# Designs tried in a protein design chat: VH-VL binders against q89xp2. Part 8

Target 1, 226 residues: q89xp2
Amino acid sequence: MTSPCKHGDRPPGRHDLVFVSPAGWRAMLDARDDLAADSLLARWPKMRWPTIRRRALPHEATGVALGLPLPPSAGKKRVALLVEIDHVASVARPPSLQQARAYAPRNWWPTLDRLDGLALRHSVDARVYGSLAWQSLTGLDYVTGRSDLDVLFEFRSETDIDRFVADVAAIETSAPMRLDGELMSADGAAVNWREVHGGASELLVKSIERVVLLDRHQFISGATGS

## First folded at step 21 (VH-VL)

Design aa4
Fold by ESMFold2, fold request of step 22:
Structure aa4 (fold): chain C 226 residues (1-226), chain A 118 residues (1-118), chain B 107 residues (1-107)
Amino acid sequence: as target 1 above (226 residues)
Amino acid sequence: QITLKESGPTLVKPTQTLTLTCTFSGFSLSTSLMGVSWIRQPPGKALEWLASIDWDDYKYYNPSLKSRLTVTKDTSKNQVVLTMTNMDPVDTATYYCAREHYWDFDYWGQGTLVTVSS
Amino acid sequence: DIQMTQSPSSLSTSVGDRVTITCRASQSISSWLAWYQQKPGKAPKLLIYDASKLQSGVASRFSGSGSGTDFTFTISSLQPEDVATYFCQQYDSTPWTFGQGTKLEIK
């Protein structure tokens, strides 16, 4: 009997990076000619690059739904993968702002530095997803002149969310790009920062399992651990 | 069916450039997930990976030797060529080429002993 | 660089005995690991890939297990033709690195 593959400390959630075992990659490549026939897709496991957790489709009752977001040069698309849980080797958080900084355009650096400082002052864990994250992870060209900065803010019970988003808005006024940010609670539920800043009475709350509308106070109260 | 064979000089002088050719049959480097690697083994010592070249022309080099190594391929001739500059007596070793399918070295050549001495 | 440490460095045992060789990586390599056999004067031969998968055409008495940092290679019943040096190799990150080897002899 072979030992099972080790799982990460927690189940993969929204934006989590998932590293697939060599056995898992080999099984997918053998079963899917589209993966083996595309040079970039075949290169992915050769580079040991992670995949991204995605919401499962209705017919994907078992396994872990994963995606490969391709760079613009390969078409702006996400390739869907489905892997058995035993082939999840590890789970990692998205890159931090600090880790991604060197891969960003130079004119983005002041905005990244201000966001990092703001996050530190509010005890928020700031991460990137989207084009800058994948540029940081792969070294391939994902960021274009039209790219947003996709930022994930994991807040804690002590975070003053209304003040935080007001400060994010202030940073955006002088930014060279649009900030497309999400506020994420400890349980992995996320909302767009602009909905909170705009004073919406109901928020569109996204998690790995569902998308629902919640009252503003219900989301904030649940997120602060009341 | 699958074979690899190393060819080149067996004796080189210090400072000279070593050029080794790996000629293979039974597979093609145009096939996805195929690669060829160079590995050496000094007499009585552990194996040391040198360089690899894949079907998509992606190249890997051992960082400790990177400035001295070049790997190229000719897919139509089923050949991979390793060039190693500024040879030194410590580089005396048996040099192997090996097929990499997916990521493991599943077939090896028999190796060629290269001696570096004055 | 990931260091691969094998134990023991040599082993002498009898035909029919169970043989166990271990390999420890200096950091986690998941299951990106292979085991090779090298007979005197010959090229290495792949036995086990992805830590535990038996290579095609390799005798079923050979097996591998482990994940992370600690790996085990086993010969369930030693045969005379198994006299060789055995070594592990990680392929998680470059440079690809090999263990120093375990020399197996028959008493």
Scores: ipSAE 0.787, ipTM 0.910, lowest interface PAE 0.7, mean pLDDT 90
Fold by ESMFold2, look of step 21:
Structure aa4 (fold): chain C 226 residues (1-226), chain A 118 residues (1-118), chain B 107 residues (1-107)
Amino acid sequence: as target 1 above (226 residues)
Amino acid sequence: QITLKESGPTLVKPTQTLTLTCTFSGFSLSTSLMGVSWIRQPPGKALEWLASIDWDDYKYYNPSLKSRLTVTKDTSKNQVVLTMTNMDPVDTATYYCAREHYWDFDYWGQGTLVTVSS
Amino acid sequence: DIQMTQSPSSLSTSVGDRVTITCRASQSISSWLAWYQQKPGKAPKLLIYDASKLQSGVASRFSGSGSGTDFTFTISSLQPEDVATYFCQQYDSTPWTFGQGTKLEIK
């Protein structure tokens, strides 16, 4: 359901899906015996499934660092990929809550519906990442009985963040799973929703480039640039 | 040397089931990223993809024909078999099998003309 | 289903001329596209894969370019043996679909 964006529309951020070109896949498969030798990894390009943007390692100065999260049945690890920028065919946002709902356990549905309603009321774009996202993208079994619900809340300048996180906390009280959600600004900087709800004076801010501590007021008041 | 060859009946009656065998040599369907596809070409018309089967037994079917198609493989015999049920005169075509390496059809069989008529 | 529309449907030109054939996809297919040549009574032959890569053993006068929805196939200098039908094929999403073909003749 998630439609890829054209290459060049927006540079891939922390949670963005990245579709690799056929030339990029050929280059990686030809250079990396571990990809070609594993039937699931070799099947990935055959399915045209996306990859995920990851932080570059220090020695990965050029190119685009990508990850391939494997399901629990395959060891539940992230395979590191590195592609040339010209081999990034398109970028897409993570699946929406609505798109992911059909792939979630049935007892998660009321929580997903409440989060959808909350997001609408606060003008927040809510999307999933982690196990539910990859289950919805591939159809493979990623969600287990111990899985968190990983939600990305993209807020805007009009969002009352303090009220929003209070309402998220209210939803979690009756949820069958832990909510491991992030609040993300338009520039891709994100914090865990619990840190904001808990009143922490400094927040652990994550972006594709780095992880830093920022003052709470700096993040909340300055994170939405427009 | 890579070769593929289609075999099976060349004349079938309406409602009958068509079974075609692709026998190939020079590659194995146990090799990663290998697949075999069935494609047909009605006289004077464009090619139409029917079904594919990959080295890992993943199968693809043309949705418009999926209820009528079955594709299987026997890797040890270097064979892929297509079964198509309820044949109709509009199914008259040359049927090809082709190797899919990575994702392009790089080697094709010579094709076999299957005529469906009373 | 992704429709592949070729232009022109037929083309007649002289030995040595440059030939250009266009293929348009009904939605973006990135560069998941191949070009084939089919001579009368024979099976298709792969010429270009991944939109622009020349298949081994294929003459260098053949080339391809494009991405997204618009693709171009070129013969830089037409030879007598190039009389054939040429068609594109997308392999971005199933069903894999083919263009209707461009019949190329020498006048």
Scores: ipSAE 0.782, ipTM 0.903, lowest interface PAE 0.7, mean pLDDT 90

Design aa6
Fold by OpenDDE, fold request of step 22:
Structure aa6 (fold): chain C 226 residues (1-226), chain A 118 residues (1-118), chain B 107 residues (1-107)
Amino acid sequence: as target 1 above (226 residues)
Amino acid sequence: QITLKESGPTLVKPTQTLTLTCTFSGFSLSTNLVGVSWIRQPPGKALEWLASIDWDDYKYYNPSLKSRLTVTKDTSKNQVVLTMTNMDPVDTATYYCAREHYWDFDYWGQGTLVTVSS
Amino acid sequence: DIQMTQSPSSLSTSVGDRVTITCRASQSISSWLAWYQQKPGKAPKLLIYDASSLQSGVASRFSGSGSGTDFTFTISSLQPEDVATYFCQQYDSTPWTFGQGTKLEIK
């Protein structure tokens, strides 16, 4: 399990895991009958499972927008939550490739290992999100035969992004699953790695605050313009 | 009014199996966010959680005692049953059942003293 | 397992005094903590849940505070009927564990 950080250590960004306080969960469950009526959702807090930080919708100007996906067995429902900042108990990064590996199908292991090695060579911090992450976090079955591997690659200023994504693409050629994921800068701005690999001059850059089109060079150089 | 009551033998021989029944009223174990827990307390000692069962028949066990514990429910009878195998004198304690609402034990039975002795 | 260390193990004070009991968890449990009162020969009674929420029907002189690893239970003005053993309990992770208890007496 990822070691949670206390609230206030860092603001939760996109893909960050957010642990909600018992009071926060109680408040949500009391306020929303749809949550309490779902057996798995009702059990979620007791299991100490995290939520995921998401971008707020326009009407969610106050609070911390969170989400959690239910497994395929529960209809793959995506639940949207909104909590007060004071109910954020702790924040953690998504699981590493190493952490998630044990929960992945065995035929995924070579790809996971290759990606892990690649990330290490390029000083990239690689984290898992999506189905594999939730499978690792909950122990429930999230990964199916149609599941993609979703990886978040946090790169640094010295990272050769073009070479990195080319190598990711090369790994995908022998992978039993599709490789999805994002390249994330230190400021939390992220782009789909395929978009970068495709050579686009403009990139769709997503952050917790906004979605914008940026020049490729601006994104890579870290000039995302706040 | 919510009530819980423990019933079962008050004397058990070593190596025998203890079976306790919790009969409750005022709530249903079919309601989400409701569970029933078993907690014991040796004389003059701290409380120890043993096992829990929730509305969806999901079971929680104390890992140190898991191999010895079984908890089941009969929702129609408003009963929860705890079985504990291979009893030892060290297991002498007052055994409580309690309602778990959300995550805390808000209602308790009066407890039943179980003595393990040859 | 998460160990809950309660202090003091016992205390004796006077009616009207402020009483403070501390509970420390071996690791962070956020606010997943409850306080119980147990009178001799009786079952525990829930006083505080989620570290600081007062259970319905419980006197306002009881309160709880803290988060993470350090928690405090307070009786603002001790009453004769408050003579009991008090326990903290974490429900952050299984097994749910209790403190060893604090026996509270009146001088």
Scores: ipSAE 0.909, ipTM 0.963, lowest interface PAE 0.4, mean pLDDT 95
Fold by ESMFold2, look of step 21:
Structure aa6 (fold): chain C 226 residues (1-226), chain A 118 residues (1-118), chain B 107 residues (1-107)
Amino acid sequence: as target 1 above (226 residues)
Amino acid sequence: QITLKESGPTLVKPTQTLTLTCTFSGFSLSTNLVGVSWIRQPPGKALEWLASIDWDDYKYYNPSLKSRLTVTKDTSKNQVVLTMTNMDPVDTATYYCAREHYWDFDYWGQGTLVTVSS
Amino acid sequence: DIQMTQSPSSLSTSVGDRVTITCRASQSISSWLAWYQQKPGKAPKLLIYDASSLQSGVASRFSGSGSGTDFTFTISSLQPEDVATYFCQQYDSTPWTFGQGTKLEIK
């Protein structure tokens, strides 16, 4: 499982896991009949499973916007939650690729091993989100025969990003699944790896605060941070 | 009024299997977020959680005792049954059942002392 | 397993005094913690849940605080009927574990 960090280590960002306090869960269950009446949603806090940070909607000005992705068997895609800041108990990084491996289909293992090796060679921190992440966090069946592998690659400004994405593309050519990956800078801004590999001069950059189109060099250099 | 009561033998011999029944009233084990747990307390010692069973039939077992424990429920009779195999004198304790609502033990039975002796 | 350590093991004080009992978890349990009262020959009674929330029907002189690893249980003004053993219990991770208890007596 992921290693939780204290709330104050950094603000919860894109893909961060958020653990809700027992008081926060109790308040939500008491206020929302849809949560309390659904056996799986009631089970969620009983298992101490995390939620995921999501972008707030305009009417959600107070509190922390969270999502709860349900497995395919449960019928719902993602449940929206809103919790008071005092009820965010801790924040954790997504599961590492290595941690998630044991929960992946066996035919994915060679691809995961190659991605681990690549990430190590480039000093990139590789983590998972999406279906494999939630399968590893809950033990429930999220991964299907058509699932993507969703990988988060956290890089540093000295990383040779062009060579890295070329190597990712080479790994995908023999993979049994589509590799959906994001490159994330130290400040939490992320871009799809295929846009970088494709040589686009402008990249769609996502953060928890916004989605914006940036020049390729602005993103790669990381010059927007300290 | 919510009540729970433990019933079963008060004396068992070593190696025998203990079966305890928790009979409760004033709540249903079909209600979401509700569970029943078994907890024991050896004389003069701390409480030790044994097993739980929730409204959705999800079961929890203390890992150190898991091979010896089985918990089941009969929602229509308002009963939860604990079976513990291969009893030993160190298992002498007062055995409680307790209601779990949300995640805390908010109502307890009076307990039943089980003595394991030759 | 998460070990719960209480302090003190025993406490003797006067009616009207403020009582403080502490509980330390061997690893962070966020606020997944309850406090119980147990009188001789009786089952435990829940007083505080989620570290700081007062159970319905429990006197307001009882309170709890803390999160993470360090927790405090307080009786603001000790009453004669409060003579009992008090203990904490974590419900963050299985197995659920209990503190060894603090015996509270009146001088």
Scores: ipSAE 0.790, ipTM 0.912, lowest interface PAE 0.8, mean pLDDT 90
Fold by ESMFold2, fold request of step 22:
Structure aa6 (fold): chain C 226 residues (1-226), chain A 118 residues (1-118), chain B 107 residues (1-107)
Amino acid sequence: as target 1 above (226 residues)
Amino acid sequence: QITLKESGPTLVKPTQTLTLTCTFSGFSLSTNLVGVSWIRQPPGKALEWLASIDWDDYKYYNPSLKSRLTVTKDTSKNQVVLTMTNMDPVDTATYYCAREHYWDFDYWGQGTLVTVSS
Amino acid sequence: DIQMTQSPSSLSTSVGDRVTITCRASQSISSWLAWYQQKPGKAPKLLIYDASSLQSGVASRFSGSGSGTDFTFTISSLQPEDVATYFCQQYDSTPWTFGQGTKLEIK
């Protein structure tokens, strides 16, 4: 049995999957009674499931800040982990839309197919995070009838971003769920697609380090690699 | 002191079902991160993992054995039972049970030789 | 299935010598690897876990290193009681698989 998650070459960002070494897991389990005492948290390393990169809290000065989102049946908590850099075994990108499709509710499939087609036409790499990603990675039930589709749109210099978000909006009008989509540049900075579609002159840009307000030109310029 | 001991028949005929019991002491299968595994070693050959059962009743099976295997546990009796159907002479091996703590096999039983012949 | 290939298949050397055994995985297993010692007619004994961590009660002359696909097991100064077969085992993905072993003898 293997995970559908693939190892990536880029530095870890806020949505990246992080695989922890066996020594790293053993160290965390030995040091943290809350991890070892919870049957599902103990199961996590036994399955070799990844964790997710998160923004470090102010008191987390050393190491790599990771999160472990639990499924709804376990309370929808995000368990905070902190691991030494030497215990990061590998880093992978989130699952692709194509990989995630088989794990989505069937009534989502037409929307996923349209998003895949749109991404291809615009040279955008479309991936999932959130509940569908974790359902794809673990096989546990994360997606509910009230779940959003959390999509990460990684764009390149040739992408017509304004036209792309207009087409995303068109797809959402017929979708059975809300699209919680982020546009991500090559450096890992992201903005909500609705802010761009809405014509906002300033955008709330999120990265692993900070959340900052940039004008539209600054984000678009960085996003196209110029 | 942690111990494991395999028990069951040492001779079976082809097509019969093998049932082996692992009786252990010094640990509990109620403890998180603890499991018991069955591993066999044909004479002169490498070890082959068969099946595992963990504290949370999660079960793993070697895919190559095509559902010939069933593993169960009785935590109150400190026992794990392996059932292997449709035995064949190629299944002749020493069968071990071992404790898995975290993910490595840190304590092993002495093993029991099972011979399959007509 | 992840194939584990050991080298050498056998080794004969002298008391006090440094012994090196290698193990190659057919795909990356990170550091999900253990080393075992097995004497004739006996069950395996765990020596090294997580590629490089020494099991409790195991002599400090034993060590392990490596990650990914290539792993090394070392006995820094061979003792007479170390005559055995040594093998690696991966626990990255099922089925858990074992190397064929390296038979170690004293000249």
Scores: ipSAE 0.802, ipTM 0.921, lowest interface PAE 0.7, mean pLDDT 90
Fold by OpenDDE, fold request of step 22:
Structure aa6 (fold): chain C 226 residues (1-226), chain A 118 residues (1-118), chain B 107 residues (1-107)
Amino acid sequence: as target 1 above (226 residues)
Amino acid sequence: QITLKESGPTLVKPTQTLTLTCTFSGFSLSTNLVGVSWIRQPPGKALEWLASIDWDDYKYYNPSLKSRLTVTKDTSKNQVVLTMTNMDPVDTATYYCAREHYWDFDYWGQGTLVTVSS
Amino acid sequence: DIQMTQSPSSLSTSVGDRVTITCRASQSISSWLAWYQQKPGKAPKLLIYDASSLQSGVASRFSGSGSGTDFTFTISSLQPEDVATYFCQQYDSTPWTFGQGTKLEIK
């Protein structure tokens, strides 16, 4: 299980799990009939399941923008939420590969283990998001035969990114699923690992604040300056 | 007006099964965010949550008593039934049913004292 | 299981006095906490939910505060009708557990 961080330690960034206070949930359920009318959504707070931090839409000027994906059995609906900062009870990182492993299909295990080993060798912090993460967090069925493995790789300044993504690509060649995911710098800026592996001179960099095209070298060096 | 009332035997022998019925009015167990819980209180002791059933027939059990507990609902009759097997004198308590709205118990029955004795 | 520890177990004070009861959880429960009043021979009555929200119809002299592991229930000015046992309850995770109770009496 992911250990939640106390509110105030850091603002929640992209992919961070956000636990909403009971007052926050009550406020949302009272304000939105569509949430209360959905049986699974109504149960969500009671099960103490998290939400995920997302980028705010232009009209969402105040508050913390959160997302909640429902499982395939519930139509794979993506629910958008907006809560006051005071209703953020705690924040946690997504589950590790090891934490999620027990909830993954058995044929995924070799790939998960190889990625975990790779991350360790390169001093990269690897976390799972997407269907496998939610399956591990809720115990509900999210992973299907068409599911990708989504991994967030938090790299450091000393990380050989080119070698790392090459090794990720090599692992994918024998994987039973597609490997998707992002390389994330310490400041929370992230890029799709396939874009980096493709050798692009400019990268589409996503942060909680903005989406920008940056020079490859600037991103790798951590110079995500405006 | 919301009301709940517990009914069933007030005397049970050891090893027998207790069956309690909660009959309620003023709300429906088909409404989202509504549930009914069973809570007991031994004389002069603290409250202990036993089980809960929600609008979608999802059931929650106290893990320490799960093997002995069964909760069911009849929405058409506005009734929730609790069964507890292998009763022991230590299970002597006032048994309450309560409405769970959102996550708190906002309405309670009067409770029924169940004595387990030979 | 999450253990809820109340203090004190009993309290005797005078009409008009401020009363403070504390509840400590064995682990963080955020604000998933309620306070109940139980008079002799009666069922519990909900007073406070979500740690600090006053239940509808409850007197304003009752209040709750706290988050995480430490919570406080307060009666700003004790009235004769407030003689009862008070319980905290966590609903963060199953099993939902109650404190042992605080018996409040008037001198």
Scores: ipSAE 0.907, ipTM 0.962, lowest interface PAE 0.4, mean pLDDT 95

Design aa6
Fold by ESMFold2, fold request of step 22:
Structure aa6 (fold): chain C 226 residues (1-226), chain A 118 residues (1-118), chain B 107 residues (1-107)
Amino acid sequence: as target 1 above (226 residues)
Amino acid sequence: QITLKESGPTLVKPTQTLTLTCTFSGFSLSTNLVGVSWIRQPPGKALEWLASIDWDDYKYYNPSLKSRLTVTKDTSKNQVVLTMTNMDPVDTATYYCAREHYWDFDYWGQGTLVTVSS
Amino acid sequence: DIQMTQSPSSLSTSVGDRVTITCRASQSISSWLAWYQQKPGKAPKLLIYDASSLQSGVASRFSGSGSGTDFTFTISSLQPEDVATYFCQQYDSTPWTFGQGTKLEIK
């Protein structure tokens, strides 16, 4: 089971897990026949499984936009939810590499261990998202033979980002899967690690609010603990 | 309109297996978010949840008793069956079945007292 | 296992009085909590679900509040038919667990 974080440590951002209150779930199930009629979606609150923060649509000015990525066996649907703020019971970080390890294929374990060691050496907080994250949160089969390992690397102002991504690339050369990961700054803005490793002068920066192309310097400056 | 009723032996000898049947009406276990649970209450003691079975055949067991419990359902007969092995005098209790809708126990059977003695 | 501790274990008051019963969980259960009434020789009856929501057909003098670890059940004006044992139940994580109960009597 995942451990919820204290409320108020930070607002929900990209990849953050959101636990909905029983009243919130009941309200959604009562209002939305598509949720109540789907056996897996009805099962979700019964298991106390979290949801994930997503970018709000233009008409969703009030409330907290959430999503559920369903497993491949359910047709890889992504279900959109919208809840009132008072129905957010708690917010948690994505699973750590250590938490997710037991749910990964055995042949992924050496890569996970190397990434965990690398992250520790660079003072980077490494977490998983995507298929491995949801497999670890639910116990359902999300990871397939063609799945990427999706890692979120939260770096600090002292992180040598260029050295870090070079070391990630070295780990990938012997990995049994593709590493698809994001570097996330303190303000929750994230870029794909390959864009940084590739030396791109402009980066596609993703946040909960928007997606924008920024100069490399602009992204790094925003990340220095400002 | 919604009713549940427990049936089965009221006297069981130590080491025997207890089988209880919950027969219900006014709802279906084919309906999403619906389940049936077994709860017991030893004389003068708190209620203790034993097992649950949901519309999608998902089963929950109290971990302290899991090796002794089996819960099954027959949706066409509106029945849920609890089997508890290796009965002991400490298992003497009133056994209830209850409907779980969403996640709360909103309707209960009247209960059946099961006494375990030689 | 999540332990549910109720206070008081018994209470004797007069018709018309306000009754307050508390329930403390050994760890946070958010608002995954219900309150039940049980009369002697009878099955439990659900009164409050999701910590504060009144079950359909239950008198409005009953209410619940709280979240996290501390919960309160209130009868705003005690009636003769409210003589019973009251108990809380958490449904945050298995095993689902119950408080030991509070026996309510009329003086």
Scores: ipSAE 0.806, ipTM 0.922, lowest interface PAE 0.6, mean pLDDT 90
Fold by OpenDDE, look of step 21:
Structure aa6 (fold): chain C 226 residues (1-226), chain A 118 residues (1-118), chain B 107 residues (1-107)
Amino acid sequence: as target 1 above (226 residues)
Amino acid sequence: QITLKESGPTLVKPTQTLTLTCTFSGFSLSTNLVGVSWIRQPPGKALEWLASIDWDDYKYYNPSLKSRLTVTKDTSKNQVVLTMTNMDPVDTATYYCAREHYWDFDYWGQGTLVTVSS
Amino acid sequence: DIQMTQSPSSLSTSVGDRVTITCRASQSISSWLAWYQQKPGKAPKLLIYDASSLQSGVASRFSGSGSGTDFTFTISSLQPEDVATYFCQQYDSTPWTFGQGTKLEIK
């Protein structure tokens, strides 16, 4: 795992891992009987497992919106949490492909390695989220035979996006799993890589603040209008 | 009212096995976020955590002593048992059981002095 | 293992004085820290949890602060009944570890 950054270094963005303080956990568990009543949820802070930063729900109270997905064995329930900013203990980026590799099925390894190589060649930072990420973070079984590989590709201004996504698509042709994921710009705005690969003139751009349709060139150039 | 009480031998010979029982009341080890821990304190020295067992029967051991320690629970009897093998005079200490609620030890037994001597 | 280092090891102060004890962790433990009071021949008593939360029933003259690696325990006005040894304890990661203790006496 990447070293956690102390609260205050940067605000947590989409897909960031957020470690909640003991006081924060206690506050949530005291306030919500549904959390305390679930053995796995009660164990979550005990194991010092992270949460994930999510967009706020409409009309959600002020705070840091967090989530944690439970494994398939627990019904794949997604738990929504809200904490005060003062209860954010630290923030970390999602696991790298290399970090998550050991927790992936063996037949995924060639694909992971190819994606890692591709990312390196294009100066893209590749990280995993979704089932593989949580499997690597918790040691619990999240990946199934139906699981996709979810990858976050953090690109730079000099990145040839069209070529990159074409190469991702090429890798998928021989992959044992579907490749899902997002292209993320430096400002945290992200688009599904398949949407970009499809050649759409307008892209559905997601950020921590909003979801908007943007011109393809505006997104690629980093002009997200925020 | 929450109470814990340690029971077992107060004198153990070297190489023998120590068995201590923690009997508690006022709470249940079937309740989420509840656990029981064993902590020891040699005379005039600092506290040392030994082992813990929680509501879901997860067991935690001090790595330095793991090979010698076993912790079990009987929820119906409100008891937790600690077993420590191959006792040595250096293991002479007051042994405490404590309730772990959330993550801190909020209630403690009075402790029992265990002396290891020939 | 995370080492907890307390300072000072002992101190002697007067009734009414402000007392400050520090605890340093060998690595960041966020706020996963508790403070205990132990009187001679007695079990430890929880005073502060989560670095700064006062345990129910504990006098308000006791307080805790800090996060990361540096923590402080404070008695705002020392009382005769406060003579004891004080311990910090981290519960960030196993094994749970305690400081060596601070023996507090009255002059």
Scores: ipSAE 0.900, ipTM 0.960, lowest interface PAE 0.5, mean pLDDT 95

